# VHH binders against Probable acid ceramidase (asah-2), part 9

Target 1, 379 residues: Probable acid ceramidase (asah-2), of Caenorhabditis elegans (q09551)
Amino acid sequence: RKVDNPDFQPNCLVGGPDIYDPAQSEKVLWFDVNLDLPPRQRFQQIAKAYKKEIHAVFDVLNYFLTIIPGVNAWELIGNMTASALDKGMIMNPYRDEVLGIAEVLDVPLGNLVFLNLFYEMSRFCTSIVAQTEDNKDLYHARNLDFGQLFVWDIAAQSWGLTEALKKVSVNINFFKNGKLLFKGSTLAGHVGVLTAMKPHKFSLSMNAKVQPDIINVAKWYMGAYENTDLQFVMYFDRWLFENCDDFQCAREKIAGVKLLTGAYFILGGANPGEGSVLVRNTTSVQFERKLFDGANDWFLLQTNYDPDKDPLFIDNRRDPGNACMNKLTRANVGMKGIFTVLSSKPNLNKTTVHTVIMSVTKGYFETFIQKCPNPCWAF

## First folded at step 21 (VHH)

Design p4 (from m3 with S53T)
Fold by ESMFold2, last read:
Structure p4 (fold): chain B 379 residues (1-379), chain A 126 residues (1-126)
Amino acid sequence: as target 1 above (379 residues)
Amino acid sequence: EVQLVESGGGLVQPGGSLRLSCAASGFTFSYYSMYWVRQAPGKGLEWVSEIDTEGSYKRYADSVKGRFTISRDNAKNTLYLQMNSLRPEDTAVYYCARDKGEYNPFGTWEEWFQHRGQGTLVTVSS
């Protein structure tokens, strides 16, 4: 293969032109989800609004999964997932919420449930929690990187799945008892949350581990787990925001939950010093990194590798991201500064779908569809 | 006040059939998925069947699959369980229960629901 010679060196944009311009960002719509409605109705407005775009995601997945001649792998995985669902491997209310979406989309339930599982298993992310110098604000931000392995689009010079996922990015206000309970960012067709905040209380983002627990996924399909022993992280995240009102509650519940596979939980709170990265295996906390804990200072940055492991050379977003945060300095922590760091290569790459930036203390929540100008890292 | 009233139980010989009913009041029945659960004498609760709000998705325990059919009539606020080919091990008090719309990730399947009726006894015996 002969390609242009792209520049793959890290490029921190701190100190250059101000690129933070919310008015120029592609609009990510806000929808209200009323948790007082029957679960089947909760997500139908979103499903109607994004029906065409969700089908486009299905088309990309179907194309990718047709890797064995004479086998429709998309239909096969849908049938297998429907069989697992009959064994109770996805619980209410999430099952009924997905049923409501499937009804609107006119798609097989098994394929839609698989999509929800598939969204769980994101490979690449960068999450940051940073405290301002005056201790009055705590910022929490993340890049969602998704789609590295799914059909390169030569004309767009990007991943086909990544481009399709940008078009299903949505923001949700979750209401309960007629009042705003929390805010989240997710992908249309999904009933969990990827990134969320309870204003003035706490915020959470989740990064997947590079290697999923494939054996546990296989057990899930065979019905080898009890119904409540298997928690999708993004559904558990939603439960957290429904049932916790502060950083300490959320930290305790994250530490104790049993999960399908391990993950990194990046947690921010409303009080100074409330920033943590909890590294989870399926049953326990492996490591915890905290703001101002002697080893860490005013920010935490987490990608997809355990803190005691070096990232692979070809996927080192940790060191350039840390360097760019240090160049920003604590004094410049804010929406503009954090956006600039997360728009710097390689933390911005061709798999990056969106950036979410939150301020727990101010209650601000913004989602930015990302574009990585060439030359840009494919992953 | 949420109320669920089961009926239709009784004594049946093995291989026989019964149809259980559950009358619902005090809430909007069509908003909730519903369950049948049972408790054999001296045993804990066992999940039997589930039906979604529209009756389009139904799920059964392996022990009853192919013999029991769950259904609902939202216009009459009534849940049903048709039980065919009954066996002595089906002897239990049968309860209908309402889905609570949220599950505790630290709990068990028994926390899928809130509110159940007083039950109706099914006895399968020669």
Scores: ipSAE 0.036, ipTM 0.549, lowest interface PAE 6.4, mean pLDDT 84
Fold by OpenDDE, last read:
Structure p4 (fold): chain B 379 residues (1-379), chain A 126 residues (1-126)
Amino acid sequence: as target 1 above (379 residues)
Amino acid sequence: EVQLVESGGGLVQPGGSLRLSCAASGFTFSYYSMYWVRQAPGKGLEWVSEIDTEGSYKRYADSVKGRFTISRDNAKNTLYLQMNSLRPEDTAVYYCARDKGEYNPFGTWEEWFQHRGQGTLVTVSS
């Protein structure tokens, strides 16, 4: 995608018609999760509300796995994951939270846990942090791209999994001690958070690496990390928002936590210049990009590739995204501007489930279910 | 205040059996997963077994798997540990524990099981 292709050219919508409609964000429902409740009860209301849709996600995954003749791969995965559970690989409160969901859904626990893990490992995304011109506000946004290679629907011209995930997109207000603690966007059935914000404190999104450490995942299934401090990123994210109250705290914890797989942590704060991308392997920070640091300027855009490496030639969302942001200019950083950028192709593609835009300083948090009409990149 | 009171420990010969009990109070017992942990002399705290709120999920350390059985009676706010085929290496103070309610990836195991009783001593010796 480094060379212009007449058939598939990036199309930045900046300077075009206004496509931002905050009313559309209302389509994604808000739920309250009370962290003071027993873990088993915390997510049951969400599970009940989206029981059918969550099952649809399972169906799509199962269907995809049926391509393996003579093997019930879905059952096998469930059993393997159940075995991992028996090895204590899912710690409380998350285990009990998942148990509660499983009870509502009437599904095997292993399969549900697998789904949660799957969400963590397959987050192909575009994340952006941008500082306004007056340095008063920071905007943090992400596209969740998920569904590639999972059941292309010829009739719908979309990925079956992507469409299923759109239907289970939810927003959550997390409460503790009767007070709002933080907000997040996630998928029903998930006990983690995909994109989250503690108002006036910090915001976070995590992108998966294009080459995740699958070996570590295998080791996890084998119980190699029993009673260790290794943590799933999404669960860590929950912990982070429950235990940190500022950008610096979050940054330090992100830098120090042991992870099952490497990831990109996009972090936004409440103060000017508090925007960073932390490139993590399982044990350390490999690289960190900061707003206004070095060659970096008023925004950072992160996809699923290391900043110092070229993206895969068939998946260059970075360069067009950067170009589109530059076209936007710092003066137009805001909900509308960022939405426009993330709605531009190829950052918007057939795998894009939703767009989340948030502002720590303004307390804004909006999730938009996306659709990419033809012509559109498959991924 | 969370209170956990263990009982049932004692001296037993190798191959013998004991049944530990834990009386819970100060919290809604049926809402929480419960744990047995133990600490042998000169050693750190070791996880032994855990059970979910309904008893549908049980997990055991490899060292006790097949020999120990965890159970609970929510109506009585009581946790049990049936210990069979006891070995000298099972000698320890056994604690009934409730998890902290929050997993801290930077925390210690002892901190995670901060809600535990005074323990009951199990001695396996010939």
Scores: ipSAE 0.720, ipTM 0.879, lowest interface PAE 0.8, mean pLDDT 91
Fold by OpenDDE, fold request of step 22:
Structure p4 (fold): chain B 379 residues (1-379), chain A 126 residues (1-126)
Amino acid sequence: as target 1 above (379 residues)
Amino acid sequence: EVQLVESGGGLVQPGGSLRLSCAASGFTFSYYSMYWVRQAPGKGLEWVSEIDTEGSYKRYADSVKGRFTISRDNAKNTLYLQMNSLRPEDTAVYYCARDKGEYNPFGTWEEWFQHRGQGTLVTVSS
């Protein structure tokens, strides 16, 4: 069932005024993470720089979770997560990295780990991979939609969490042995990477499924997966960028890794046609979409639903997004064109934190803090 | 070459105490979390305790919690395990171990403790 919102109609901005301003991407700061440093020290600079803003995120979450009088849900969650840590559920070097951040922030370790896990599980996104007309370049982009159902501010007409997350958006250059390995965007306090690119090698974004594997998460909290090969995406993604040097390697590893939760992996490469969406469950690839598999498949757009299934009727970002890309046409694939599409409603909505646009072949990586002017979709 | 040398093991009566030491060399000790693991006769490798790089985070197996204390001196490149209230079931070869240093989602658990010493025997018997 497809139902149009009578109040908020999709609006593709393609063909309209130029809204792409690369200078706006400079508002998102770049930090260097040296992987040769002790894990505990790697993210401390970022934590220090965004200490206040990260605390604001905690405050919003705490406020939201205080829904039952007499129950401190925030504390309970923190304690449960801390218990999981005591059971060895977070492996090094990531544990030590989080410890370092927690020390700087002066927050309980459990709460910070929870935040990291939350970021991994709540990635409502629009991801796009598109090939240029001359087949020379590939663009990979992502809207991070985060904050739905978390403290709607009537006066501001925005989600409290979304606004808080905008303030902690960061870009990271990851270095090893004095050399740049890969670039990524994430949220301050997070030790993973949400969207990343190894220049001239491959790019990756991951979207969450609408139906998370709650059972596996619960088992994780109980310590059931100690010494197992099940992985969080935050661990795997970083490993992938540290250890793979091409699209095929990344694809194979994504296909083979065991996961605690299923997800959509959007992968871009350096060669023509190297664009894929891998639909993963915990053990295998359920479905894979590739560039040029069918007629006019010069781009792939992935939200938070299986490609072969209809999205929730109240959350159809896929069809408008596809329509907008088609309006753009292959001839206009580029930083400007893709930015315009991802700035179009409802792909741009009140939960959109930022837009990331990458080009593996060009080595481009830009992050834009987003704002959806009224009238705008809530999510 | 990573080198870990355990010492302090021996024969002790039930209820007794021992303090194990591990001298580390061949790597930057302060960069790595350290572990104690043990292997009883006829059994597999068992994790006992771990400590982060700064000693701010410590974790223990349930079987030794409240009895064993892990600590480290980064200036001396030394790891310690204070064992109190020893029990016969604590009898094992105790190994000092360093983590792999690199996370591998496709690796085996045993790879995490590939860097370990020759061990020191702890025998708890009346």
Scores: ipSAE 0.748, ipTM 0.893, lowest interface PAE 0.7, mean pLDDT 91

Design p4 (from m3 with S53T)
Fold by ESMFold2, fold request of step 22:
Structure p4 (fold): chain B 379 residues (1-379), chain A 126 residues (1-126)
Amino acid sequence: as target 1 above (379 residues)
Amino acid sequence: EVQLVESGGGLVQPGGSLRLSCAASGFTFSYYSMYWVRQAPGKGLEWVSEIDTEGSYKRYADSVKGRFTISRDNAKNTLYLQMNSLRPEDTAVYYCARDKGEYNPFGTWEEWFQHRGQGTLVTVSS
């Protein structure tokens, strides 16, 4: 079944039928990860539960990288990544956590490590933080858009990688000393978190920049850093939730860390006005946008472009997203309202894997696998 | 609490061999990846080798690859470094190390191996 992908106008669903069904979030399973276990053991239950689905992700990537004529590029990138791993470019505990997953899976270690790096580099997202009208609650939500520039399935009118990633979407409760420490959403086979919340304290999502720092990535592969404190963003995110207990701590650490590549950090807190987007290059904060800072009001919306840059014409999720949030109004900020905005096109598109919606104040954390039936934007 | 005691150092001629040992106590040895690091006179710490909890994954610095072999005996809580074909540039104090149990993205590489013993001196000369 062939379907055309026409040029669409934005379609904000605010004011239409109620599409929010929290029971659908139960389709994304929760697993407990005990951080008191040796790192090698922490993720093995998840790896066992999703072994088939993780292999399907590998199959899609293998297929895509093999279509370059004359080169087994999947094997090549796996070998290159294994060489980087041998040079020590993934630090513990994350290296041992990945080795523990490899004990369960029958996949090459280098390709498993590459998958973790790939998630660092390829997130084209919409993140929102919004404060309710009564100032009592903050909502933090994001669409994870993933799989563009990979295999387009003409019959399904979707990206093959995007569809495979939906099936490995999981939620994790992280425990330490027998107590819940934080919650996260991630993809099975990955040891970082994509979206996370310490209930009643703070929340974080990270969006990638459209143009990653390819020189630093190449240096990472060569083991040629002058300084080993350049970090994967998503491993730093895990460290934040293990070591910070409030918005201010997280904000200060995000501002000071040295990173492998730049990123957008969308940070929410438990107190009124605690919402920020920190735009990072590898060494410093380039821009910060805050709730109620004169230029911004009750919500912040971030895609994958710096605030002083226009989005590419073919990828403008910023302007329609902002318009749809304004149509929602502050009075309707909540799980239902934010879900409706993030289900509106083009913020919902064919690369959208899932939507996460969090309330730091209430401790709500819901993950929804998304679908974008035709007619729908390719990305 | 964490205790690491290195032994087996000494004076050896170029081309010779030594076996270093590290006795571990005060923690569950089999739960941790272990490391050898060294410090040549007047220089900072240099990472030499690491071994995972099961002994199935080992890494070596390029300067020692093919000459040194890391191993562990989890039943005896002991880490080993077999050093063959020794060169004068291998002269250093050798420390066994465990990471401090947590990753610190604001720390230096050297601070991350703060759980180490007093070291054992290896001198390669003649």
Scores: ipSAE 0.299, ipTM 0.686, lowest interface PAE 3.7, mean pLDDT 84
Fold by OpenDDE, last read:
Structure p4 (fold): chain B 379 residues (1-379), chain A 126 residues (1-126)
Amino acid sequence: as target 1 above (379 residues)
Amino acid sequence: EVQLVESGGGLVQPGGSLRLSCAASGFTFSYYSMYWVRQAPGKGLEWVSEIDTEGSYKRYADSVKGRFTISRDNAKNTLYLQMNSLRPEDTAVYYCARDKGEYNPFGTWEEWFQHRGQGTLVTVSS
């Protein structure tokens, strides 16, 4: 049964004051990554720039994991991950890229790799793809919700991890052969991308499942697979943008890749109607939602639940989000409109790190560090 | 064309040592992590060791940890494998390999190490 949050009511901001300020997106810095450089060097600039902030993320994680007296869980996880790496479970160039970051940060490689994989376990996001009324443009946006259970700060009324992640949010221009290849949003310390766009080609965001395949992750750590068998979503996302030039290519690759964990892939293209949500398990597409297909209309909203299943009773971001989009109407699809929707509660909550809004057709890419004023849902 | 030429193999008694070398050409050696892989008779290709571009990070299969040491000289475009305390189970053709340079999620392990030399035979026998 879908149960509304007993503590807070949804509040769609559509029709209210203008809260969209493009200038706020400038707070998230842009970095260039040259893919022609040796992998070890590609992300070192970012790592240097955010060294303290990345360490703060580690501190929060370590603090959370140290709850068990006498067990250094953080170290254990690092060692386990290192062991997996020693078996060649992460292939180049990603391994060397992470190695380069680890060197700059002066942290164990295993811990950093774990951080890179951590997103695979993220459970809360909202993604939207929407077609404009004239069918000329498509907007793709996502909220990154992450930080649940990681140190609630009573004074700040926020999650410690969420706040730490806000400080390491970055945008990246990826270059190859001296030319811009694609743009992406990620977290400093990561070599993959969470949200990305190849201008005039396609866009992508990935939402994790609330119930990830933990068994598969365990098997990976145990060395049950060869290094080519399973992909990390963030790495795959980046690979996708390096190797695909259109919506169809991306769709096909997403459909066929073997994954460490299942995920929701939200895909946008340059042509009318090219908006899809691919529901993936580790081996196949379970379900696909398309714009203007069947009961679907001019937009798709995806959170962290299967489309045919009810969200957790304490985490209904889907219905309010859909309602808010409907209130927006197709005529108001744009940067401002989508930002307003994703800034509406409960899609905006205390775990929301940032909002990314992009348009493949217009070449827009904006990232906003979010804050949820009280009263606000914890997650 | 990528060229890798292994040398240094031979017959050795258990407990003995060998040093393998690999001369690389046809690519920018310092841009690639390098690998040693081996294939025992009747068995598949097995990863042995890996070294990053700078030589700052090294990985070893559990079976060779503490006994083998990988190293590289980028100025000489040469990869090395010092093998100590050799065991009969180490008997194999040893290949120097370069990674493909780009990852393919749809590729195979064999394809990843498609750039490898002709190999050098290491036989450990009493």
Scores: ipSAE 0.779, ipTM 0.905, lowest interface PAE 0.7, mean pLDDT 91
Fold by ESMFold2, last read:
Structure p4 (fold): chain B 379 residues (1-379), chain A 126 residues (1-126)
Amino acid sequence: as target 1 above (379 residues)
Amino acid sequence: EVQLVESGGGLVQPGGSLRLSCAASGFTFSYYSMYWVRQAPGKGLEWVSEIDTEGSYKRYADSVKGRFTISRDNAKNTLYLQMNSLRPEDTAVYYCARDKGEYNPFGTWEEWFQHRGQGTLVTVSS
């Protein structure tokens, strides 16, 4: 007799039990970073608090990068990154901020800088921007999925890596001139932000492209961009929150900035209809999708693929995510509804570290460590 | 308001030594990385060395590694460059410069050294 062997199927949790519990967001701690301090001091409190957990991330990356016998790839990449630093390829204030972290952690500077770059290049996500029915609020949320580029046998390390990254998930209040400037989520040891919001102004999440600009990264390591402010996107994100006070400013700067590698910018604002996905290459906007633009309606969902291209066969989070958002309906847009969609498989998968949900208009920022119960996609 | 005043230049024989000083005022000196840059006759600005805020991390251009030493005294708001084993190719006007302090994705290379002094001339010749 033939035994059924069911495939993993999408599972939209909309319409089921209420799984949203905002108290769970309190498990991700908040730290204050004072931008008026010397850069070397800004992140040292976080580094001290997470020293063991950051070292555990280093250990997992070291193990993963040394699976080829006779090659200590962790030391090699650390030395290569240190050489790039000696050429001035990381700009202040970020270089001094990372120096301060390295001092606390007692680790080679090159390996710590590589960790910061690694976080940018491996940022696979589902990001959502959705407008409420009354047109007064916009919600912005994302799942951080780490490890989408790894081979399955290496996924056991990505599984270990995902668990280690959950333990270094932190939230930051950035202060300048004695006032809260913006909020972000990040991973301890990183000086960038993965997801950020300036309360009552705008919000941003970034998704990596499946085909990164690896040649540009290699050129960067070889010193090709010495003497320029051309940097990884994560530094631009912080600059953006320090220098823009509304959605239109942020959108204009995202459109005009020159970047080392392309990315998807998911931008939300405080006014009705202020939701965009800007698909960037290194010099310009390739595509822009906007709320209520004729092709899109009350929500935008972005994974890691250009809008005119199909997802890879084994990584279709787009279609199930869109279907689950449509099942939610516009009337149920909110913290609870969006959390439910992002906790639905396969947008929730074994590589998912956390979910961030933001409301720009209300100033809400909640980060949830995620678990994907079996049966669950590996990625 | 940022003021940087270089001193210590002069004429020196090849193989000789000079110590340059840079007096800083108008900003909190200990909050900024500092640079030495130089401009040879008929040439553009060339970065020479960098020192971090506490003096523990230093960088040098390949052409001066092993011969020049950057240092700072935060109590005196002073930056130094000890130049040993000088060569004729080191002849230039030397400037101290303050780090611009923030990333500017729309900026240019010249903005990195916009806060610099008037320079001190070093001439290496027999």
Scores: ipSAE 0.106, ipTM 0.584, lowest interface PAE 5.3, mean pLDDT 84

